# Ledger of designs, part 60: VHH binders against o75319

Target 1, 181 residues: o75319
Amino acid sequence: GNHIPERWKDYLPVGQRMPGTRFIAFKVPLQKSFEKKLAPEECFSPLDLFNKIREQNEELGLIIDLTYTQRYYKPEDLPETVPYLKIFTVGHQVPDDETIFKFKHAVNGFLKENKDNDKLIGVHCTHGLNRTGYLICRYLIDVEGVRPDDAIELFNRCRGHCLERQNYIEDLQNGPIRKNW

## First folded at step 3 (VHH)

Design t2 (framework vhh_etentamig_d1)
Fold by OpenDDE, second read of step 4:
Structure t2 (fold): chain B 181 residues (1-181), chain A 121 residues (1-121)
Amino acid sequence: as target 1 above (181 residues)
Amino acid sequence: EVQLLESGGGLVQPGGSLRLSCAASGFTFSNYAMSWVRQAPGKGPEWVSGISGSGRSTYYADSVKGRFTISRDNSKNTLYLQMNSLRAEDTAVYYCAKSYWPTHRGWFDYRGQGTLVTVSS
C-alpha cells in the first residue's frame, strides 16, 4: 500500500556527510503515489534526495537501501549513473552476520572503485536512523577501528537524530566484532 | 560553470511542429539527466519531458505524451525536443534544465534562459 510509514515525517530527510567518511544517511524517499498524502513541504522524493545532496555540494555514488519492502520507490526512479543496492534488513533486531557482511562488502567494493572521486555512499532504511546507523557504525567500528561511542556520536550528530534502539546501541558498544571478509 | 542555451523556438500554427535544441557546457553532459520545462504567462513552471544521462530512458508529462519526443546527443552535448501536433496551450517559454533525474514535478536550479514557443493561428 501507499501508507506513509509511521513517524516518517518526524525525521530530517537528509543528514550530513560524516566527516572522515564517505557516508551520508537519509530517510526513505517516497515515490509520487505517496505525495497525495503529504503536504508539499513534507514531500521527499528521489529527486528531492538528489537536490538536497547537491545543495550540500556532494554527489551520491551509491545508494544502499536497507528497507524490508519495495513499496517506497523503484530503482528506476534513480539516475542510471548511481548504482542501487538492496539489502533487505529486518527492523528492530540486530542485523545478522550475513547482512553485516553484505553491507561491509558493498562499502569496500565502492571504496575500491571510487578512489578517484569523493562521491558518497547514501544509506537509508525507513527512517534512516536505527538500521542505517547500526550498519554504518558497525562498519566504522569493525573496519575502520573507530571507538564505538565515537562512531555513534558521529552518526547521531550528522544524521541529526540519535539512535533509538537500545539493542543496537548495546551491540555496537559491547558486541563482538563481525568478520570483514 | 554550467551553461545551457536553448534555441529553436518561434511562432507556429496549431498542428505544426518545432524542434528545440539545448547546448550544454560546463559539466559532464552524459552523467546527468536532462529535462525540458515550460512556463506559460501567468502560470507556474510545468515539467514537460525528461531523459536519462545515457538517453535510454525517456519520460513525458501526460499533456505532451505522444506528441513530443525528447532525445540527446552526448557527443555534441546537446538536448533536443521534437514537438509535433502543437496546440495553443503549448505556448510557453521552454527551458532546458540539468537534473539528477527526470521527474514529473519540480524545477531545477540549472536552466537556460529559455526559448519562446508561440502556437497561434
Scores: ipSAE 0.000, ipTM 0.253, lowest interface PAE 12.2, mean pLDDT 91
Fold by ESMFold2-Fast, scan of step 3:
Structure t2 (fold): chain B 181 residues (1-181), chain A 121 residues (1-121)
Amino acid sequence: as target 1 above (181 residues)
Amino acid sequence: EVQLLESGGGLVQPGGSLRLSCAASGFTFSNYAMSWVRQAPGKGPEWVSGISGSGRSTYYADSVKGRFTISRDNSKNTLYLQMNSLRAEDTAVYYCAKSYWPTHRGWFDYRGQGTLVTVSS
């Protein structure tokens, strides 16, 4: 029952902090039971995540998990000092307004409570790319007034992979600004 | 300064073989994944193969699976691509690339001159 997510090995585990923001994106960590299917250099456990963030001289203050499952790791696998938020988001579909609003509310709340530090908001889905990139870019566009192409370029560069889903890209570039729910 | 020097290209007939090499310097070679990227005349770059820093994990584009083999020698800071059963569509300039991840979805740093492979009869 410990199947590695499709194409999970195709993606860099953790991107770089997005300059001028508190965001860092990564693919879903996999608990120890998945490691028998992975070479040592392919392993990316919750512990590996925190080691890689520390190697970049960064510190996580919040993890937002966008997967529609809890099978890959448990919140209990994370350090007790790091808050965890689950936002169940279906893959392939552009996130709905309720999901977008919930993401924005969580980010705004974190930023308000963490004005005196430089801790990061870690965001992931399965690959840390499409749902993750969409919601981060949507936040930058709608809340911070960043131009869509600039938000997408910044995410792509820092994640180390380009957003792949055309419906997500189209919505970011030409979709309506979500100012309220 | 990252330096990558590709070699081993040439003219070969369909069905033939070539072995490409890439000499790397300016970074700790064993700490980075490496990839081969090719660019055919008039086309954009295409990722063909990648290898993890240790050499334990290898990845291939569907177009080359079963025909190409990527390998590395970390003691010599050298990357290799063994190309068998070459086809006309393999004609391209081949670049080796420093990468942070050994798959087609990674970002690639390829600044060498490349090595030209021409498959023609």
Scores: ipSAE 0.005, ipTM 0.247, lowest interface PAE 11.4, mean pLDDT 88

Design t20 (framework vhh_4orz_3)
Fold by ESMFold2-Fast, scan of step 3:
Structure t20 (fold): chain B 181 residues (1-181), chain A 120 residues (1-120)
Amino acid sequence: as target 1 above (181 residues)
Amino acid sequence: EVQLVESGGGLVQAGGSLRLFCAASGFTFSSYAMAWLRQAPGKRREWVALITSGGSTDYADSVKDRFTISRDNAKNTVSLQMNSLKPEDTAIYFCAKSYWPTHRGYFDYWGQGTQVTVSS
């Protein structure tokens, strides 16, 4: 048991804060039970996540977990001071409108409650790339009016890996804006 | 270091005009889009007008043909000329710097705002 997610080791643990936003993307942290399958330099636990964010002189105020599983870590593995939100998203297909609206609602609520600080919204799926990059870019395009090409380029540069799924990229570039109202 | 300071707000009768000014410092002003946003009591902040680094302008539908945004790169100022004011224009008006040079995307710095009140 405790199998490492496929290709998880291929991705950088944590990206850089996306300048001009409150977003930071990372791959899924793995609880201590996975460490026996990892070299010391490959470990990326919830504690390691917070240490790496702090090393960048940043602070997490919210974690949005987009994985379709709870096997990698538990919310109890996170500091009590950091809210945790689970949005179950299936890989491969563009997230549906309900998922997009849940993500937007969570981000808007966090920004309203945190207008007087600079805390970050941490977003992850398994690799912190396709579902994560799609939803962050979708928010920037639909809510903040960022051009799709600019949103995608910013995410790719800050994450250190390019969005891989062509259907996600095409939806961001040519798809309709999703409105909540 | 980055500062945006608004001025020009006040009380005006419906149908009147006001001109808002924003003095910017601490960044290369000419390289970024600048915007005006407003927040009415009990409402979310809404974008009103944008001017790109190249001088192109865009407006919310509610203010088209009534408001004009302009910039003076030599003075590091952005201005909003508001004509034909309506009671619905009553709000705190904020000057904002866009993170982007060419669109309203994410706003990374805001002024403290200036109150505009339009009486019926």
Scores: ipSAE 0.000, ipTM 0.160, lowest interface PAE 13.8, mean pLDDT 88

Design t21 (framework vhh_etentamig_d1)
Fold by ESMFold2-Fast, scan of step 3:
Structure t21 (fold): chain B 181 residues (1-181), chain A 121 residues (1-121)
Amino acid sequence: as target 1 above (181 residues)
Amino acid sequence: EVQLLESGGGLVQPGGSLRLSCAASGFTFSNYAMSWVRQAPGKGPEWVSGISGSGGSTYYADSVKGRFTISRDNSKNTLYLQMNSLRAEDTAVYYCAKGYWPSKRGYFDYRGQGTLVTVSS
């Protein structure tokens, strides 16, 4: 249905760009059909996403959608100028190695193609927090060599909300590096 | 309306080569990643290769790495798959698809009609 995701209203729509990276995190945009369940101040459509990114003087070059559903919005609701990548991830569980592999390859490919610009990789799950924060931090730790606590702190500060799931935090801090994918 | 039309399939001997083409229309081709997906007789779909909108990034299934090359010509709205060193196991209907990755169910939002590749002596 057109049911608003649980706790979706509790989160800021869009975080800030993570300094030193091309990442920006946000919660899932909701297409027009969801707006009758929302006050005007609560609306966050695909159009609202791009307006908020522009307000930060940033530009999206890729959206990575980590939700395990297609009901919230359609790729057609996004500007045709911005590539869209769907990576199906189940909520609440640490993403599996195959999912981590897909995410890393998509990010590396984007960075290679976009060396001459400063466009951002927008990443979201339902709340733009746990799956989103995990995969961004996992990339920074495994590929960029960032210390786990520094990656987590950077994400938390820029998203405006702290990673909530202990299993995600534990895996980032103490889990194995996924270099061989 | 998204339309994808594959061509270039046919019968080839093991060790041979084929080049597949996909003509795309109904969307701004250069803004979207594209993939090749195949389905062998009696088997489920297998993702083969993907290419970014600009063509700068390419990805391959382990089964085809080093043998297949994906490319695109954005001025012609055409996607290509150069298949070298073909094996009997490459026999399948090959589909052009919009986007990088299938879901875990092997689903793409848009796929073409397919083109048959048979590798047999």
Scores: ipSAE 0.000, ipTM 0.120, lowest interface PAE 17.1, mean pLDDT 85

Design t22 (framework vhh_etentamig_d1)
Fold by ESMFold2-Fast, scan of step 3:
Structure t22 (fold): chain B 181 residues (1-181), chain A 121 residues (1-121)
Amino acid sequence: as target 1 above (181 residues)
Amino acid sequence: EVQLLESGGGLVQPGGSLRLSCAASGFTFSNYAMSWVRQAPGKGPEWVSGISGSGRSTYYADSVKGRFTISRDNSKNTLYLQMNSLRAEDTAVYYCAKLYWPTHRGLFDYRGQGTLVTVSS
């Protein structure tokens, strides 16, 4: 369908870069066909995403799409110079170990290929909050040794919204470290 | 279930040509950029070529530019790799993958079982 995702309008389109990292989080961009259901100030297309990133004096080098659907926008709506990676992730459930590994591998690969620039890894799910925040925080905790509460606080502050799913927060704070496969 | 099935590999002499095919199912093919990745004996995966979902934009590794052509037929959910002027160093198992662009050469979202290409005199 062409229906706007529930509560999508409640969230800021794009957060700020998470200092000390290459991550920036945002809600799912919506292709032109959705704009007939949005006021001009509510529109957030792929083009709007790149304009907002540039307004922050940042540059995207990778987009990781965590949605379980392809209905919101097409990879072709993105500049051809920006790699796009889809990791199908179901909502509400803590991402499984395979999903966590895929995310870590994608991030590590990007950082290895981009160590001589400052391009960002853009991560989104539908709202750019729960799945997005979980996987970014999980990476920071497991790979970079960040304390769980510090990772969560950094994400919440930079995204402009707090992680909502208690099972995600509980797993980040008290769950096991997921080692690379 | 996402499924990718490669075909068209075989033995060919240096300077020869082969056309690889990949049949895709279980996802909306036209919504995804697709890639060809190869793995030579004893080496890690090497990204070869990528194509946007529409087919409008194509990208190639420097080692294959001018010799290989990637294309797709979205009506048939099929990805192709036309390989010309083949060299011994092109010998590898070739995988169809939802692997996006050169920065992701080591990353497999989904890949098929591969098809062997041997270039030998």
Scores: ipSAE 0.000, ipTM 0.123, lowest interface PAE 15.2, mean pLDDT 84
Fold by OpenDDE, second read of step 4:
Structure t22 (fold): chain B 181 residues (1-181), chain A 121 residues (1-121)
Amino acid sequence: as target 1 above (181 residues)
Amino acid sequence: EVQLLESGGGLVQPGGSLRLSCAASGFTFSNYAMSWVRQAPGKGPEWVSGISGSGRSTYYADSVKGRFTISRDNSKNTLYLQMNSLRAEDTAVYYCAKLYWPTHRGLFDYRGQGTLVTVSS
């Protein structure tokens, strides 16, 4: 269906690039069929995503979709030049080790292949906040050795919204490091 | 195109000094924290020092505190590392890297090709 996700309108469509990283977070773009349920200024399509990224003088090199559905938009709605990766991630619970590994592997692969450019890794879930923030922070903590509070603060500031789920925050702050390979 | 180019490496005697430079291009230099990392022969990468985008905050590994000084000139898109009181254990390839926060891990999204520093009598 084309039901607008709950609270989807409450979140900024696109965050800012996280300084020192290749990450940018955004809420899920919605395909055209959703537009009839939105005011014009509320619309955020795949096309709008790319326009907003360009307005920031940035370019997407990869999109990682963490939503647990495929109803919001199609990979065909994206430019062919931008790889799309789906990692089905259940909401509200800390992602399992396999999900974390998949995310890390994708990011590391991207970084290895894109050393000669400054293209971004766009990450989103439904709201581009909790699942998105957790996995980005988990990467920064586990792979790059960033302090948990610093990672969380950086993400929150750049996304323009703070992580909301206490179980995510607690796991980031006090949980074990997950394997990177 | 993002580029980081290190220079200034060479052979120096113990107790000597050396100044490394890193020329950055392809991104807004002043918006990003920068780090120096090094890799000694037979060892893994080691984080050495970091500096905030504005240059107001600096960070150092315990192994180099009091001896190394990180700085930057944002008008020239250049990162520096002043190394004093060099020791044999400082021998390594030194890399500049784009990184917002200090890290103890060896993976970076961007680093240069490195410059070799050899400390030997």
Scores: ipSAE 0.008, ipTM 0.290, lowest interface PAE 9.7, mean pLDDT 90

Design t23 (framework vhh_etentamig_d1)
Fold by ESMFold2-Fast, scan of step 3:
Structure t23 (fold): chain B 181 residues (1-181), chain A 121 residues (1-121)
Amino acid sequence: as target 1 above (181 residues)
Amino acid sequence: EVQLLESGGGLVQPGGSLRLSCAASGFTFSNYAMSWVRQAPGKGPEWVSGISGSGRSTYYADSVKGRFTISRDNSKNTLYLQMNSLRAEDTAVYYCARSYWPSDRYYFDYRGQGTLVTVSS
């Protein structure tokens, strides 16, 4: 059957916009077939995602899906007006340089094409925490010149949960800057 | 209700020193980055310095780097700005501001009433 991801219920559905950036992080939305295993207050469908972002007076312009699966929801469950990008990212491992480059390229392209609006880049993995937080922080450090501890603190505060994986934190703090032209 | 109350401003001669304080209340002080912003007569606001919630990371505008030191005491909910080697161009109203990250020069959700610093002979 449709099994809820482990600990998915423990995380807030959507964080707040990260001020000074166009990023917002959230946990994976679950399509309607998962709702039989959820109480009404636990439901977080693609529709619920867009409603929660609208409640914050924000608008999504891009969704980047970092999960290594497509079982949770389909791109067709999203409004056609919002671009969807899938970057298959393995959990537990620090994302490789190819994955980091793809993420940076997508973000830079979005920002260049959306200079005249304030639409957000929504980023999620399963819990919207480790892979999501790593790639957002990596972008802020490498592209925007933010100090690692400040990027991590900003992400943790806005997501409402702290990055959990020590190898991800260590790479952000002490790893090399990836200069992907 | 968020409140930020600055103190420590005054008249000082060039080359002198002043220490500004900002007393914060109405929120969990250690969860927020804090900044100092100044506004000179007839000019727009200028970001001066920022400090992370933990106090571990500090940032400075090039105009004050090496002369000013930002610090905080989270046990007392107080932000400080130690200003050394003051110059006439440092004359401004200094505002304590709550920010989301310490290097942010533009996004402040709360600002105090300010404290005037006048550098003149």
Scores: ipSAE 0.000, ipTM 0.150, lowest interface PAE 14.4, mean pLDDT 87

Design t24 (framework vhh_etentamig_d1)
Fold by ESMFold2-Fast, scan of step 3:
Structure t24 (fold): chain B 181 residues (1-181), chain A 123 residues (1-123)
Amino acid sequence: as target 1 above (181 residues)
Amino acid sequence: EVQLLESGGGLVQPGGSLRLSCAASGFTFSNYAMSWVRQAPGKGPEWVSGISGSGRSTYYADSVKGRFTISRDNSKNTLYLQMNSLRAEDTAVYYCAKSYYWPTHRGYPFDYRGQGTLVTVSS
């Protein structure tokens, strides 16, 4: 239904580009049917997403949707020029190696196809925080060789909110590197 | 107003060493990551090294790893670059830069940059 996700209003709509990367994180956009339950200043539609990114002088080249639902907005609500990828990711659990592999594959493919531009990979779950932050940080640690605490600090600063789930943080800091994915 | 003043450059023989300094003012130095960026004549800028605000994390470009050491003294608002085993390809104007973010080799943004200090490695 048109029920606003729990705590969705508590989070900034869009973070800042994570410098030295192609990542930008945001909370799930809500299609127009949800606006009847929102004040004007609370609205964050797919159109609002693209406007806010343009206001930062950035451009989206890919959206990766990590939510375990399709009820919040439809891919048809996005510009046809921006690819959309759905990776169904269960909340609360650390993503499994297959999910991590799919995310890494999508990012690497985008970077290979977009080496001649500076377009961003937009990543979101419901709040744009835990699943989103985990997968972005996991990529930076495993693929880019970033230290776990530095990856987490960079994500937290750019998103404007700190990763909340302790099991995600512990896996990033102490978990195995998922090599050859 | 942010001010950055580099010093310590000069003429040195291949295999020699130099220590660069950057005196910072106009901001709370310990709150910002700092970087060294170099630019050879006729070439674009190349990020060389970076250090976190606390000094606990350091990062280096592959071309300088094992030869250069970045450090900072937050009590003196000063950034340093110790350059060992210098090569002809290290010849450049070296700039210190204030940034909001951790340094990378992929187009790290800088919110301010100093006047630079010239390093010439003679062959």
Scores: ipSAE 0.000, ipTM 0.131, lowest interface PAE 15.9, mean pLDDT 85

Design t25 (framework vhh_etentamig_d1)
Fold by ESMFold2-Fast, scan of step 3:
Structure t25 (fold): chain B 181 residues (1-181), chain A 123 residues (1-123)
Amino acid sequence: as target 1 above (181 residues)
Amino acid sequence: EVQLLESGGGLVQPGGSLRLSCAASGFTFSNYAMSWVRQAPGKGPEWVSGISGSGRSTYYADSVKGRFTISRDNSKNTLYLQMNSLRAEDTAVYYCAKEGYWPTRHGYAFDIRGQGTLVTVSS
């Protein structure tokens, strides 16, 4: 139904842009039907997302939705000018190489097409933390050559919450570099 | 460099079936997700179905789910779309597309290089 995701209220709605990158991370927006279960200060709709990003003097050029559901909001709830990409990603498991490659291709394609602007890639899962942080850090490590601990620290600081899943952290620190192929 | 060649379209009656093929060259086929995109007369492009590079994950538009099956043969660099229970509203030119972005409602995700293959569903 319209049940709020477990622990969703515990997380900051939107992080800060990750300096030196085009990434910004946030928790899943909840469509208007969820608002009857939320206090006004707890609401975080698709509209609220865009308002909060504008308040930071940033602009979204792409949203990548990593949730394994469409129940929280629909692409139609977003402004028509912002592209939406769905990559179905199972929680708790380290994303497989295929999911990692989808994410890398989406990011690389966006950056290629948006060389002449400074629009951001917004990435979210349910809490905007584990799947989101893993894939962003994996991209920074594998494509941009960032050291694993530096990528994780940057994500944690900008998101305002630390990656929680030990298996994700271990894979980022000690796992193989996944080639773009 | 990247080349995509669609085939298999034709005239079919409502309730009939067709199998589309797309021969890919100029890139490492198994490393890219592939999609089928259609364009009906007088309408914009509509994403139909997508498949991951390995073939393990498949995705379908609600309008075709349960009727169409996407598959690939990475040893032959070929993408397929099996279309069953065809309806008049499935009439369109069908294009295969290499992923640029995986998959989006805005269509910029599609690197469409071929001429497409026409599917006409008519009595």
Scores: ipSAE 0.006, ipTM 0.223, lowest interface PAE 10.0, mean pLDDT 85

Design t3 (framework vhh_etentamig_d1)
Fold by OpenDDE, second read of step 4:
Structure t3 (fold): chain B 181 residues (1-181), chain A 121 residues (1-121)
Amino acid sequence: as target 1 above (181 residues)
Amino acid sequence: EVQLLESGGGLVQPGGSLRLSCAASGFTFSNYAMSWVRQAPGKGPEWVSGISGSGRSTYYADSVKGRFTISRDNSKNTLYLQMNSLRAEDTAVYYCAKSYWPTHRGFFDYRGQGTLVTVSS
């Protein structure tokens, strides 16, 4: 239950806002029960997430959780003012069309409802890198018309880590466009 | 309140030229990418062109490359679309759209009421 995810400590807790987008990626925050297994400087709780976002002079308007478990933190650990959306996403494989659609639909819904503000869409998986990066890039490519390499470069730069999974990269660069509706 | 007001539309013959303008207000214009989108009768919306906030990067749909030029004057909060070598298939209502990314094809933060461009002999 309280096992720290493998390599979780190796990744920056929070990336930077992706310029030209409303996306920000971060690794999964861990609830208090995990803290006893971490050094103080390694701790990254839901509270820490919001503090770090504020330090960047940003505000979260939505959290999309792509992890395939619910053991890391509870939606109740988040402020009530920030919607939480769970999209169970299997790791290491390219997300299926349904998952991609769900993600796109959520993002589009958020953008429609938040035209009058600059709140961010926070996206995370376990490490906030591969699944997170794929879906964000997939959105930018399919919906925003961004070149695949540009999307990938932007995400990598802002996350502070590069996408690692070749199957994700290959699908982004050469895979078909997925439906947007 | 964000406002976008398009102008410059009209009737033009094939091969002719037209320049569209969009007056923007209610936001820091230079901080946002802008796009032109169009909708022809009986067709869905089509992204036409986009430009970065600074104006340094421009993007075009394949259907208008080499014929249309997007530009902006941030000191005047105005977006432009120079349309040359117009064709009948360019007939559409043209909309100015506020976006985060210049190549927006889907959703936009705001869109104007549009200006009608009719290309006909």
Scores: ipSAE 0.006, ipTM 0.294, lowest interface PAE 10.4, mean pLDDT 91
Fold by ESMFold2-Fast, scan of step 3:
Structure t3 (fold): chain B 181 residues (1-181), chain A 121 residues (1-121)
Amino acid sequence: as target 1 above (181 residues)
Amino acid sequence: EVQLLESGGGLVQPGGSLRLSCAASGFTFSNYAMSWVRQAPGKGPEWVSGISGSGRSTYYADSVKGRFTISRDNSKNTLYLQMNSLRAEDTAVYYCAKSYWPTHRGFFDYRGQGTLVTVSS
């Protein structure tokens, strides 16, 4: 289908690189079939994503797609040179331990293999905010040892939008560290 | 132009102490976290310690907790590492690093040329 995700137009397409990390967050790109519902200035295709990353003088080395659907774009819409990882993540609830561990494993693997370059890990859900922000912050807290409030503040500033889900924020601030390393 | 210049390395006996310094220039020093990273002969780099821009928060690798103390003087744009109870396994080139986070896996946007610390009898 060509139905635009609810509130998708309310969010900036791409945030800024999170300084001190390899993360950059963005909202879901929409393949060409969605353009009938968008004004030219509202379009954000996979091609548009890579153009905006280049405008920041950055380069993507991995895309992690957290949406619970494959309808917005296909891996075939991405350059062959950029690995794509799908982690089906349900909205509303805090991501489960299995999802958190898959995310951590993917990030650690990328960093190990990309020590000699500065390529970014692009992370998105539908809006590039709640699931995306949660998993990035959870990684920074559990693996990198960043204080929860610092991780959240960094994500909010760089994404250009604040995490909205109170249950996600509460888990990041007060929840247990997920140890699986 | 960012510049980091380490000093204070040398030969010391096990159980001894040494103080490393890093003179920073080319950026607003107090706005950035700073870290010490070391690289032992034939091994990859290991994060040792980090300090927030204000100096209020400090972090240490488990291997150095209780023995090393990181500090900074923002009025002099200088970072320090006080190393006590030194062990043979602390032998490494020590690098000063500019970063956004004073944590064990923060990514560093610049590091200096390093200063060699050799712990041997």
Scores: ipSAE 0.000, ipTM 0.127, lowest interface PAE 16.4, mean pLDDT 86

Design t4 (framework vhh_etentamig_d1)
Fold by ESMFold2-Fast, scan of step 3:
Structure t4 (fold): chain B 181 residues (1-181), chain A 121 residues (1-121)
Amino acid sequence: as target 1 above (181 residues)
Amino acid sequence: EVQLLESGGGLVQPGGSLRLSCAASGFTFSNYAMSWVRQAPGKGPEWVSGISGSGGSTYYADSVKGRFTISRDNSKNTLYLQMNSLRAEDTAVYYCAKSYWPKHRGYFDYRGQGTLVTVSS
């Protein structure tokens, strides 16, 4: 009964680490119950995620799940040693200030506690593109002082897909900096 | 372990130029913002300039804007500071620093031994 998310198969499972950052973006992993509806080469389970990260010679230290659902996989499907953080976000709308500040706080806390290693912050929504790209770029712009177009270009190149939602792009380029975190 | 090795300092006359280098090892250089910090005799440390991991964003203290240029070569794990129109007030030990942010608002987690720049006639 579980349905594959719309257009999920159109996106690469995992991007590359964004150089100069600790971020890596990917689409939502799908637990084993979804595999009956997928060809072997289309499967992307939580285990597949960790195997693909390892293939890039990278290690996950945190997963931030931006989906507004728990149906695609369970936190229990992840290694016990990798923290999992859920930030419920709705699609189509620019994330509100509370959501942006939660994301920034989680990232800053991770970086402070992981200054002596190179572990990555894995971020995903359903496609690992719009909500994921928005929050990563918002962090880079507001906290790291990256120019909006540079942040967007870096994300697009490393994810392998361009941000699609014009309202997200507009907010990143011309919206206010969110000062509190 | 993380190592930062600064070089390029020396004695220069006012109006002169110097290029500082910082060779980084022990970490994935392109994953971190880098900064230059200086300490003049009898003064506390002053953040001078910062650059994002990609090199796409650069920031400068008001005291050096228009005179100094920060850059990096991620293929060589090297950070640079091109210093032009040097003034006596630029006399300091210059340190390379690993940072989470290119614009100074955070903690510098590593600094090298520094390189001395003396601007004197």
Scores: ipSAE 0.000, ipTM 0.161, lowest interface PAE 16.6, mean pLDDT 86

